# Ledger of designs, part 35: VH-VL binders against q3z8e7

Target 1, 156 residues: q3z8e7
Amino acid sequence: MVEKIPMTASGYKKLEDELSTLKVKRIDVIEEMRLAAMDKDMRENAPYHAAKEQRGQIEGRIKEIEHELKYADVSEYTDTNTSKVNMGSTVKLRDPKNGECCTYTLVSPKEIEPLKGKISASSPIGKAVFNRNKGEQIEIEVPSGTLQYIIEDISF
Below, E stands for the ipSAE of ESMFold2; O stands for the ipSAE of OpenDDE; V2 stands for 0.75 times the mean of E and O plus 0.25 times the DockQ between their complexes.

## First folded at step 22 (VH-VL; framework fv_denrakibart)

Design g3 (at its last look DockQ between E and O 0.61; V2 from the best seeds 0.00; counts 0 for: pae E 2.2 > 2)
Fold by OpenDDE, look of step 22:
Structure g3 (fold): chain C 156 residues (1-156), chain A 119 residues (1-119), chain B 113 residues (1-113)
Amino acid sequence: as target 1 above (156 residues)
Amino acid sequence: EVQLVQSGAEVKKPGESLKISCKGSGYTFTTYWIGWVRQMPGKGLEWMGYIWPGDSDTRYSPSFQGQVTISADKSISTAYLQWSSLKASDTAMYYCAKQRYTNRPFDYWGQGTLVTVSS
Amino acid sequence: DIVMTQSPDSLAVSLGERATINCKSSQSVLYSSNNKNYLAWYQQKPGQPPKLLIYWASTRESGVPDRFSGSGSGTDFTLTISSLQAEDVAVYYCQQYYSTPYTFGQGTKVEIK
């Protein structure tokens, strides 16, 4: 089975919207290229080269989004089991050493808000908690070493 | 509202070619798999294959590989199922169906296209 | 290919009584990465396309009455209609979407006794 890309339903929608926007932008940029190319000396055509570069960036992102959508593993908040950490889950992690707790919500890349504890499932924390049960002890790899946490609670 | 509207019933003879259609609306056509399901008279459902309209990635059931062609025109949000040479055994109801997501089942179905092949 | 086998082929149940349909897959349809069973149930009435009832083995599709429930995991699944209504007369199909080719059970015809 091909590895799927975890994301929320809302994340999926955001990717669709972004894709739509980028496709429109691509048309505009192509037109800009066309207009800029009306000048005969292409070597000195800065606007053309800029537009071409932008097109490349847009195309790259479009391909990325299309891939993500095509292989998406979408979870809905309303039909997910709280017994295991899934996309959309909010997890409370407790440090067994000092008792400190932190809360994170697993979201799609488009939904990432680090300051609000919204993190990607592909992040070190996300990978550590994904598909884990309440009460389990997890290990998070950080540059300074390995952190130990207990999954204190799972919610949506 | 999501809708899949299929082309009308077909009456054909063996050896004839046929192309039926399924038009999607109410959603982004290019970002959901759309499949075809055969149901022979009085029989069960058979997944034939599906297509990702965004890049026309098409995959077939082994039972239908080489027997039919699935395609899509994303410009008009339409998927197609076609035969180069119909057989009497192709007589069946054909449904198109949209997956909710790649990891989900078919949440919306067309009304079906009845294909009758007889001499 | 994953073979889906339903039992029974037909079922007659009195109004208001419980209807139980079983579905067995030749291989597990439990995905270890998300712990979800890629199993769906459909209802098909005469002259109509199939209608999605249950997905991920036990999650009801929006708008589906509470009397419909799905259970099971791995290779053995069950669709239950807790109290059969007249409008529930139909053929029911299980389907795995774990891997291609997607495959359906042969169907179970539910009738009123």
Scores: ipSAE 0.812, ipTM 0.936, lowest interface PAE 0.5, mean pLDDT 92
Fold by ESMFold2, look of step 22:
Structure g3 (fold): chain C 156 residues (1-156), chain A 119 residues (1-119), chain B 113 residues (1-113)
Amino acid sequence: as target 1 above (156 residues)
Amino acid sequence: EVQLVQSGAEVKKPGESLKISCKGSGYTFTTYWIGWVRQMPGKGLEWMGYIWPGDSDTRYSPSFQGQVTISADKSISTAYLQWSSLKASDTAMYYCAKQRYTNRPFDYWGQGTLVTVSS
Amino acid sequence: DIVMTQSPDSLAVSLGERATINCKSSQSVLYSSNNKNYLAWYQQKPGQPPKLLIYWASTRESGVPDRFSGSGSGTDFTLTISSLQAEDVAVYYCQQYYSTPYTFGQGTKVEIK
């Protein structure tokens, strides 16, 4: 039903700390909204509307973090080289048809940067490579169909 | 260090209400599942349910759904197990226990609260 | 609900000898996405809360002696005490934490013969 979200123990702690900070900020923003609304017309109260927007962003992020923590699949991998893809691994994928390679690094959700190849283990590519060995052929489901790759190399 | 400290033993009569507590310390109380486990005299362990104190998301074993209430007060880092009307069959040891993560079992346990329900 | 069944219900073993406890789940507790079995073993001594020994079927919790080992996958699991010591007299429980409701085996009492 709800998919688990792979992350590291340090990633979990970072989200936990961010959540704590956001909960404090939420209290402050609610207070700002209350103070701004005490003697001003709501249609003309720019500080109130700005604080309300900030509260919405904070509430949204809190909800996201709570979800990520509740469904976290926390790994305790080591940086010692292994034959299997894990959190923190950098994988080189080779297209067997043309020999072209692409490289991805599995990172915690907060560290995702797709343009740098930093992806989550819950992404289509991450799911396909996780816990796989060097040399295995994998299939990646994308909206345009199924792609075939071979895990050429695994590094940390 | 992580600690779960439970309230003291209780002796009650059938039909009485009861609320027992479990105070967590040494960790972020709001971001870990904390659950309740029943052990009837001379019997094994039964998971009753757990709560995510951050938003009070509470989930029960079907065997205990509607029989008990699990709650938490995050301002004092305390989880509760509550009966509105005790039965003699509720006589048991009750443990609170914390999961480290969803993909881990219960690694920290309270000392237990003995509840005795007799006429 | 996943039913956990342990065997034997009780076990008498001489000091220094091997004790073996089996646990079977009514359905697989292997989560294929991370290739981990969501199976734990606990030790409970009289008058004490349970103590976690092993998680993920075979990973020893910190501070647990090396004589305790877990094995198995899917639906069949084993706890082995390679050289029984006096302090190992306890009731041992397996538990799945693959899906709610979490469930425990009925327990195995280990005694000195």
Scores: ipSAE 0.459, ipTM 0.765, lowest interface PAE 2.2, mean pLDDT 87
ESMFold2 (binder alone), look of step 22: mean pLDDT 92; pTM 0.937

Design g4 (at its last look DockQ between E and O 0.21; V2 from the best seeds 0.00; counts 0 for: placed apart)
Fold by ESMFold2, look of step 22:
Structure g4 (fold): chain C 156 residues (1-156), chain A 119 residues (1-119), chain B 113 residues (1-113)
Amino acid sequence: as target 1 above (156 residues)
Amino acid sequence: EVQLVQSGAEVKKPGESLKISCKGSGYTFTTYWIGWVRQMPGKGLEWMGYIWPGDSDTYYSPSFQGQVTISADKSISTAYLQWSSLKASDTAMYYCAKQRYTNRPFDYWGQGTLVTVSS
Amino acid sequence: DIVMTQSPDSLAVSLGERATINCKSSQSVLYSPNNKNYLAWYQQKPGQPPKLLIYWASTRESGVPDRFSGSGSGTDFTLTISSLQAEDVAVYYCQQYYSTPYTFGQGTKVEIK
């Protein structure tokens, strides 16, 4: 299985920027090592050994960032997502037992289209999600029992 | 703004070598997967593999492993698809394509490079 | 390898009518940690590269007309063109990007009846 690394689009960009900076810094540190190595006595060459240690830290961080970017699972979540469900919100509900998601949009009664997921705030699902935050578990009463979902995402 | 520009059409004979190119611009070339897709005449699309240009980490579809070489020169933002010995069955259109993130498909495609291999 | 099978292989639809293309994967393409189906739809016109229409099975790519919609989950997926236009004559491909090797369906040619 390929393990994915969750992050936001802004997180991805920040890692890209850090990687670019580190690659430039690596060039400088390699030059510092080269210049320091012109001193023939390596046992007394503190500048060389300091630069070598710094290079190791830079190389390690570069490899870590490359791995994170290669396998990034970039979320759709942005600062524009509201924290509470309201009229006009689109909610993504996740079944915690199997991870399946369903999506609903809260609309006015004249805009109801159940087959397209456009539901009223008075529907069983609408009542359960209204004014709730992302991450909350909700319960929906149906004739066959109680269904449980987690509010995975809220958008407009 | 994002563009993938491929090298021109090629007419070759069996046994000849070939290296076609795909130049990326308008984005950070080294931090996105570049894939190659074959389309044989009148046929569908086949993913051949992709490369991470930042460190040249490369993966091949099993159907193409050992048949082609995928490489990149990050200093000129260019990916390559290469054959050491072409066969007539290599006649196809070849596309490069950029993957936005590993959880997204190919959002930008090159214009294609037609490779014709005939006696 | 995940095998992607489209149906039908070709489809003739009158202008303004609904076109429906099915795609079935040999195993689930649902990535449970984020609950997204890693399934895409592409449109390809003659002499052109593929154009991305839909990703995550149902999310329309920016600039794609509203008449294109995707649905389905797990192994069964559908691309719907709600009102076929003349410019929609093309070959349509589904593709999984759940695991390497990425694979495409064989394509569905859509023509005007």
Scores: ipSAE 0.518, ipTM 0.817, lowest interface PAE 2.0, mean pLDDT 87
Fold by OpenDDE, look of step 22:
Structure g4 (fold): chain C 156 residues (1-156), chain A 119 residues (1-119), chain B 113 residues (1-113)
Amino acid sequence: as target 1 above (156 residues)
Amino acid sequence: EVQLVQSGAEVKKPGESLKISCKGSGYTFTTYWIGWVRQMPGKGLEWMGYIWPGDSDTYYSPSFQGQVTISADKSISTAYLQWSSLKASDTAMYYCAKQRYTNRPFDYWGQGTLVTVSS
Amino acid sequence: DIVMTQSPDSLAVSLGERATINCKSSQSVLYSPNNKNYLAWYQQKPGQPPKLLIYWASTRESGVPDRFSGSGSGTDFTLTISSLQAEDVAVYYCQQYYSTPYTFGQGTKVEIK
């Protein structure tokens, strides 16, 4: 069973838009490959190999997006229970050991901005806090072990 | 505006084949499940199955597995429901419906296609 | 398969009065990861396709009048029309979209008394 992928309606739309753009780009790159292949030996055809590589990257991303869309668990802000962490929620986590706090906002994959604390619900932090209540203690799995945090506040 | 437009009413005899269509517009056809729902005369709604047009991944209700074929042509944003051999019991209204998202119910419906099978 | 059972099969209510329709699922349609009930309500008028009214058991679809409300959780759900209007005459269906195959209730016919 494939795990569902939480995201917002906005995030879903952005993925659709990106997919559309990539599909067009794919056509262009394929044409570039075709043109490059016409004039030069394939072994020494740098433009062809570059285009081929780009095609591979595009195809990979397309597959990722298609997968995300197909198995999306879409939430709407208007339907969100403010009592629990959901998509779009900003969560304040407090380390019970040292009292340090950090703030994260759960966003769609397209909206991820790690430097601004915008993280995916599928991230280790996202998974730990998703559908949790204020005041709950959560565990975050990191390569070095397990971190403990308390959900101090939930907001939108 | 999202629209699902289905093909016209059909009058058939038992044993005949049939393929009805549902054309989607106003949205990205390949990124939403489109399902078929049967409604026999004076009866309730029955989910038959649905298809993901992006890759034609298809699932059927056990009651309809092997009885019908659901398909899609994404190039023309059209989903299909077909029978190889109609039965009188296939007489019903057939609706296509779009799910809002994978985890959501059907938000848009076609106008329905009436299929009448009689000797 | 999840079996959906509505009650009553038919309901006659006076204009302006409350109409209540119940729906029971044979299994819970509450999804733990997001704490949402995968239950929808549809309205179907004669000669028309079904129209989505409620999803997530209690969220009104856009454009649906406030007099329509959904409640319940797990296996027991209710659609309420607080003040029945003439245009509300229809057959109402609950539907679970928790798991395939999706299943509908048998429908409840709402008429004016």
Scores: ipSAE 0.812, ipTM 0.940, lowest interface PAE 0.5, mean pLDDT 92
ESMFold2 (binder alone), look of step 22: mean pLDDT 93; pTM 0.946

## First folded at step 23 (VH-VL; framework fv_denrakibart)

Design f1 (at its last look DockQ between E and O 0.49; V2 from the best seeds 0.67)
Fold by ESMFold2, look of step 23:
Structure f1 (fold): chain C 156 residues (1-156), chain A 119 residues (1-119), chain B 113 residues (1-113)
Amino acid sequence: as target 1 above (156 residues)
Amino acid sequence: EVQLVQSGAEVKKPGESLKISCKGSGYTFTTYWIGWVRQMPGKGLEWMGYIWPGDSDTRYSPSFQGQVTISADKSISTAYLQWSSLKASDTAMYYCAKQRYSNRPFDYWGQGTLVTVSS
Amino acid sequence: DIVMTQSPDSLAVSLGERATINCKSSQSVLYSSNDKNYLAWYQQKPGQPPKLLIYWASDRESGVPDRFSGSGSGTDFTLTISSLQAEDVAVYYCQQYYSTPYTFGQGTKVEIK
């Protein structure tokens, strides 16, 4: 009923570590803003505005990570799950029309690299393949429509 | 090792305030839900609510909303359950418990705090 | 709110025999996205806090003896103790953690016959 965010235990730990680092950086940036406001520059106060923008980015990322951790759906993946797509799985998708294949790996949000095929379980491709078996036909929703694929192979 | 250690038993009169504690250790206190469960004498378990200590996001069961306050002090890894004015019907055992993840149940429990409210 | 109903309220079983406890939820606790039932079983002995036995309806928590098993899906669930031992005398609770407020069954007291 509440939308959950798939990840691995190692992904959870990486988010915890990033969160800890960001909370320290937030303290530093708030101090930088305080000092910049005291050290008035008649010509410009670029340090204050730069720190303020940096703080906004840090605050946004902190809020995002805490949301992801609060709703984490930590997936179990072991050798016994090699028949189903899970976190850490690499899937080979075959287009039934032309036989062309593409390969994706499901990773935690911090590890996303779309150009290398490392995608989240919340992406259109990730949602379509998660918890599916080899040989299943799936539908992937993209802006241009719905694509059909067959799960050709699953590996870790 | 993961441990949840609760404050000791309390004997109170109706109308008194009370704040009981639950100290967590052996894990990152700020990034897991920690909740409170009531067990009235001879009765079953009731989830009261939980808190995310990292930002104090607190959520209550509707039947306990406005009846108690759940809070945390992350600097000492401690969660609290508080009443502003105790009633005799608050007599119960109170457990704190930690979720491993939001897709898992409560895997670690405190030893319990018996609260007795009588005149 | 999801109402959890256990049956029976109490159960007397001979040492070494099989004990069976049923739990029914008022709505499905199966999360379709990961195909897991968000159903737990706890054991509570007198004077002790509850202890987690089973999560996801059928997965044993670490350190829980093999004689404890969970089964079922959707709305109907079962906890089975295949060979009851003296230390298994306790009250057993099912709990859903599918949606808040989390809710427990009424409990089932297991005794030696």
Scores: ipSAE 0.638, ipTM 0.872, lowest interface PAE 1.3, mean pLDDT 88
Fold by OpenDDE, look of step 23:
Order: C-alpha cells, then structure tokens, then sequence
Structure f1 (fold): chain C 156 residues (1-156), chain A 119 residues (1-119), chain B 113 residues (1-113)
C-alpha cells in the first residue's frame, strides 16, 4: 500500500493547477516535435530531440503530481480554536521564560517557506506541536539544548 | 459550481445489460475519487465502489465485486456504472458521489438514477 | 468491514425540541496519527440525494445551520439537532471513511411529533 502524502488544501489546489498547465504544455511540445520531425534528418535534428526531452520531463512531472493527488492526505480547514495542531494549522508558540512568541504553519515538504513561517510537520518544531492542544507545553530539541514553549493559539 | 448530473431513470427486464452515467463539472474531474452508492427502495445507503478517473484505478466493495463495472471517460468527465445482466434485486436508486479528497467524505452527490428491473 | 449501527431507527420530536441520534462503529474510526475521527453525518430529505452535514465527527460542513452538531470519538458518535425545525425532517446517516469499504449506518428517520 502506498503511503499517504500529507498536504494542505492549498497545496492540493496548486498541484491541480500545475497539472492543468503541464497538460497544456504537453500538447504544445508534442506539436513542436511534429513540426521538427518534418524539417530535418532525425539524426541531426536538435529541435526535435530537445522537444522530445522536454516531453519526457513533462510526462514525468505529470505522473508525479497525479500520484501525489491520488494519495493525498489533505487536512481540511477548521475554524475551531479547540482543535489539535494538524497539517495546515498555524500555531502560536510562547516562550514561558521571556514571553516571546513565534508563529508557524505546518505544511507539506513541498510547501515549505521558512521566511513565512511555513514549516514541515516533520521538522523538529512540527513534530513537537503536531497533534497537541492549545495550552500545552512542548519541548523542542536544538543544538544548544532544549527549548520550552507553550502553544498559545491554534488556527487555520 | 460543482455538479454531478446523472442519466435518466431506467426500466429494464431481468437479463438485460445497462450502463448509467454521471457527468461531473465545476471541478477537475481527474483528481477526485468518484463513487457509486446504491439505495434500494426504502433502505439505506451502500457504497459500491469508486474510481480515480485520472488513471481509471477502480476499487469495489466486496459485496459488489464482480457484480457491476465502474468506469470513467475523463475526456468527457463522465463516470459509469454498468451491469452485464440485471436482476430484479438490482432495482434501486443509484447515486454517484464525489469524494472531497482521498479518504474523505462525499461532499457532492448526483441527483440519482432510478433503475427498475421487473419482468 | 466496519459495521455502523445507528439508534434509534426512527425518532419523533416536537418542533423546537432536541433530537439526538447515535451511531456506533464496530471498530474505532479514530486515527492515532492525526487524532481525527473518520466519521461523517449525512442528511437525506425525501426525494433528494444525501447531503453532507458533519465531517471529522464534529466539524460542520459549510452552510450547515448551527443547530446541527456532532460529537463523540472512537466508536461512539452522536448527531444532535438542538432545536428541530420543519425542514429537518429527513433520514440521517452516519458513515465511516476510515477504511474501505466505506460503510453507512442503517439510517435514522427524524419526524415531527
């Protein structure tokens, strides 16, 4: 059995959009191949070989996306503040020592944007907060030691 | 707007073949499981199976395995449910339903196709 | 297969009163990895297809009135209509989507007393 692939609803949508785009591109590339094949000897037809290679790349990516979508584990949006941290959740963490707060959103590996606080559920922070409740204290292992945070808020 | 539109009511004799359809629109047809649900007269809902239109991967409930065939034509965003030989016991309302995502609820349903099989 | 059993089979409730429907699964539909209950509730009005009401046992589908609520975990679940309205006359089904084959409860008919 194929393992489920966690992702957000937005991530799912992005894959759908990419798939759509690639399918159109595939048509164009196939046409390019056709035209190139009519122009020159196949052995010395650089445009044809380039188009063929591009088609291969497109086909490969299409298969990947289709697989991801088919076996996606999508976390649906919830507006409840009482829910546990899950994929797609935005979590506000507070340091109980100094009161400093940081906010992270759990996303799939392909959706990671560190500068926007989008982190993988498999990251140290992600693992620490995943399936936790609001108000819980968590521990995060870092090279300098163990950090403690309180989950102050959970949202989507 | 997501819509599933099913073919019209069918009246058949035992032994006849039948193929009913479900056309999806308003969403990417190839990236969502579409299932069939049987509802016999005055009875509950029974999941028959579903298909991934993208590659026609089809899964059946054990109760319906070998009894029906589920298929899809992604070029026209249509799923099918067919019988090679109908029985009187196949008389029921048949719904197609779109799954929200893999292993998620059915968020959109067709209007249903009534199949009546009688001598 | 996971067997879903609802109770009662039928329920008559006065307008404005609370309606409670129970659903029990033969196996837990709680997934330990995400702590989600793979349980949905559907409403089917006469002559219409089913309509999704609740998913994840307690999350309301968009557009569903607040008077509908789902609760429970593991194997025992409840759908509550806090104040029954005339338009709520229907058959309600629970459904597990934890594993295939997906299975439904036998349904509970809700009527006005």
Amino acid sequence: as target 1 above (156 residues)
Amino acid sequence: EVQLVQSGAEVKKPGESLKISCKGSGYTFTTYWIGWVRQMPGKGLEWMGYIWPGDSDTRYSPSFQGQVTISADKSISTAYLQWSSLKASDTAMYYCAKQRYSNRPFDYWGQGTLVTVSS
Amino acid sequence: DIVMTQSPDSLAVSLGERATINCKSSQSVLYSSNDKNYLAWYQQKPGQPPKLLIYWASDRESGVPDRFSGSGSGTDFTLTISSLQAEDVAVYYCQQYYSTPYTFGQGTKVEIK
Scores: ipSAE 0.811, ipTM 0.926, lowest interface PAE 0.5, mean pLDDT 92
ESMFold2 (binder alone), look of step 23: mean pLDDT 93; pTM 0.948

Design f2 (at its last look DockQ between E and O 0.37; V2 from the best seeds 0.00; counts 0 for: pae E 2.9 > 2)
Fold by OpenDDE, look of step 23:
Parts: structure tokens; sequence; C-alpha cells
Structure f2 (fold): chain C 156 residues (1-156), chain A 119 residues (1-119), chain B 113 residues (1-113)
């Protein structure tokens, strides 16, 4: 059996949307191939070969997405208890020394977007906050030392 | 709105073939497992199998393997359950149901198709 | 196959009183990777298809009244109706979706006393 693939509900939706887009794009590319194939010299038909390559890429990605969706292990945000940090949780961390705050969302490895604060539960920050309560003080190990933060808020 | 609409009640004789349908709407039909559940008169629920409409990958309960065929036509968002030769013991209500996700239970159900097989 | 066994087979409870249904699986349905119990509860009223009430043993499906709650872990699970209402008359089923074939309990008929 194939191993389940962890992801969020939003991640699942995103894949569905991408799949839909790719299927449309595939139609267009196939049409491009058809038009290009009307050229008198196929050996020198760069547009045809480009379109064919693109089709291959699209088909490959479609298969990947379908596989991910088929075996998805989805965690939903709305039905999860916000009392503790879990997958899909958004956590606000406050530095007790300077009052600065950072916000992170725990996501699956495939959904990581550091610039948007989406981090893995297995990351140093993720491990530090996972299954913790609001108000708890956590420690995060960084190359420069140990950082102290208070979990100020948990949301989905 | 997600809906599963099943074909109408069937009255058949033993030995006859039958194919009932379940049409999905309100969601992407190809990206959710759709299963069939049998409920004999006055009895409980029995999972028969399910299909991934995207590629028609199908799995059966051992109890129903070889007894029925599950299929799907994704072009019309329809799943099927069929018998090549009905038996009196096939008399039951048959439900199609959609899984929420691959790791979730059935969140939407069809209204059911009553199949009656008698001489 | 994982065998699901419910108890009792039937239950008569007065209006406003607590109804408790138990479900036991022959094998654990707790998935170690996510620490979730792959156990669901359904409600089936006469002439209707089953309706999902609870998933992952204790999470309520959207629109399900608060009086319904699920608990338990591993192999032992419970559905509780804190205050039985007239509209709660139905047959309730537990179901594991931990592994195929998916299997249901035999059902528990809940009636008004």
Amino acid sequence: as target 1 above (156 residues)
Amino acid sequence: EVQLVQSGAEVKKPGESLKISCKGSGYTFTTYWIGWVRQMPGKGLEWMGYIWPGDSDTYYSPSFQGQVTISADKSISTAYLQWSSLKASDTAMYYCAKQRYSNRPFDYWGQGTLVTVSS
Amino acid sequence: DIVMTQSPDSLAVSLGERATINCKSSQSVLYSSNNKNYLAWYQQKPGQPPKLLIYWASDRESGVPDRFSGSGSGTDFTLTISSLQAEDVAVYYCQQYYSTPYTFGQGTKVEIK
C-alpha cells in the first residue's frame, strides 16, 4: 500500500485548483501541437517540439497531483481544538525580553512557505510549540544560542 | 452544494443483470473516493468497495470481490454498481457515499437505491 | 478484517436523559503517525441514509448539535447524547476507516422510553 501524504485542507484545495488549471492548459497545449504540426517541415518545427515537451511536463505534474490527492492525509483547521498547538495551528510567539512578536503556521513539509510564516511541525520552532498551550514559555535553539518565547495566541 | 443522486428502485428476477448509478455534483468528482454500502432489510451497513474516479482505481471488500463490479464515468461524474447475475440475497438498499478525504469517513451519501430480487 | 462491536443493540432512554453507546474494535484504529483514531459515528433515521456525526473519534461534523459527543481511543469508543431529543430516535453506527475493508458496527437502535 502507498503511504499517506500529509497535508492541510487548504493544501488539498490548492492541489485541486492546480489540477483544474493544468487540465485546461493541457487542452491548449494539445491544440498548439496540432497547429504546429501543420507545418511543412516537422524536423525543424521548434514550436511543435516545445509544445510536446510542455505537454509532457503538464502530464507529469497532473499525475503527481492526482497521486497526492488520492492518498492525502488531511488535517482540517476548523475542527481542531485551539487549546493546544497542532498541525494547521497559527501560533503567535512573543519575546518576553523585547516584546517582539512572530507568527507561524504549522504545515506539512510540502506546504512550507517560510516567507509566509508557514513552517514544518518538525522544524525547530515547530517542535518547540507543538502540543503546547497558550501562555507557555518555550525555548528555541538557534546557532546564536537559545531564544525564549511565550505562546501568546493559538488560532486556526 | 455537494449531492449524490442515485438511480431509482429496481425490481428484478434472479439471474438478471443490473447496473445502478450514482451521480455526484457540487464537488470535483475525480478527486474523492466514492464508495458503495449495502444495507440488507433490517440489517446494518456493509462497505462493499470504493473507486477513485480519476483513474478508476477500485478496491473491494473481500465479501464482495467478484460479486459486483464498481466503475465510474468521470465525464458525467457518475459511479456505478453492477451485477452480472442477481440473486435473491442481493435484495437490499444500496448507498453510494463520498469520502471527505482519503483519511476521512463518508461525509455525503446518496439517497439509496432499493434493489428487490424475487422470483 | 477489523471487527466493530457495538453495545447495546438497543437503548431506550427518556427524553432529556443521557444516552451512551459503546463501540469496540478488534484492533486498534489509532494511527501512530498523527495520533488520530480513525473512528466515525453515523446516525441513520428511518427511511434515510446514514449521516456523519463524529469523525476521528471525537470531532463533530459541521452542523451536528453539541449534545452529541464522541470519546475513546485505541479500541474502545463511546458516543454520548447528553440530553436525548425526540429527533434523535435512530440507529447509530460506528465505523472504522483505519484500513480496508472499512467496517461498521452492527448498529444501536435508540428509542424514547
Scores: ipSAE 0.832, ipTM 0.942, lowest interface PAE 0.5, mean pLDDT 93
Fold by ESMFold2, look of step 23:
Structure f2 (fold): chain C 156 residues (1-156), chain A 119 residues (1-119), chain B 113 residues (1-113)
Amino acid sequence: as target 1 above (156 residues)
Amino acid sequence: EVQLVQSGAEVKKPGESLKISCKGSGYTFTTYWIGWVRQMPGKGLEWMGYIWPGDSDTYYSPSFQGQVTISADKSISTAYLQWSSLKASDTAMYYCAKQRYSNRPFDYWGQGTLVTVSS
Amino acid sequence: DIVMTQSPDSLAVSLGERATINCKSSQSVLYSSNNKNYLAWYQQKPGQPPKLLIYWASDRESGVPDRFSGSGSGTDFTLTISSLQAEDVAVYYCQQYYSTPYTFGQGTKVEIK
């Protein structure tokens, strides 16, 4: 099974809109590259290289969005009455060995702030907690080993 | 409203080429998978493959790889199924169908295109 | 490929009575990350395209009467029509969309007894 990418229906729509905007921006950048390439003076090729770099960033983001939409796992939590972890949830994890707790909030990719506990649903912790209930024990396979937690609380 | 409208029935001879169409409307054509499904006379349904019209990424069932071509023209919101050389065994009903999301099955279907291949 | 096997091939049911169709997959279609079975049921009336009835094994598509229900998990699935109506005479197909190639069951013809 190809790994699915969690999002909401509104998140899907926002990605569609961003994709449309990027395709328009790509047209502009390709034209800038064409105009800059007409001036082949060695000392004046900085505009071409700047536009080429910008195009690379745009093409990369377009490919990223296409992938996310192709494999979207669209949730039904927009009018939430569920106890399960989903996008926008704040989850409290307890280490059963020592009782230490940590708190994470699942956010969209552009809202990621790992030092503040705002993580993506595609992160190792995000994948492990998504669609899980309060009280479930989860195991997270990370490069440093296996981490075990219990979902102590889920809030919005 | 979402609609998938397919081209009309075809009567062909073996060895002829054919391209049938599926026009989508009422949704963003480029950001949803369009699949093709064959139904031979009196038989069940067979998934042939699908296409992401936004970039033309295309996947075929192994049974149909090399037998047909799936393509799209996003400027006119149309997907295509094409044979370079028809065989009598290609006689079937052909449906296009749209997925709502990749974690959903086909929620909208075209009306079907009957292809008859006979000498 | 995931093989989908339906039973029975056909059945006759009196109006207002229950019809039950079984579907088995050769591999599990349960996606553990979201705990959903990627199994669908379709209805196909003569001369018409298939119509989606059920997705995720048990969720009714919008506009589908509540007499249609799906159940099961993993490899064993059931479509139930709780009170058969004349308009329910059709061929019913299960389909997995867990992995490509997507595959359908061979179909179950439902008739009025």
Scores: ipSAE 0.379, ipTM 0.758, lowest interface PAE 2.9, mean pLDDT 88
ESMFold2 (binder alone), look of step 23: mean pLDDT 92; pTM 0.942

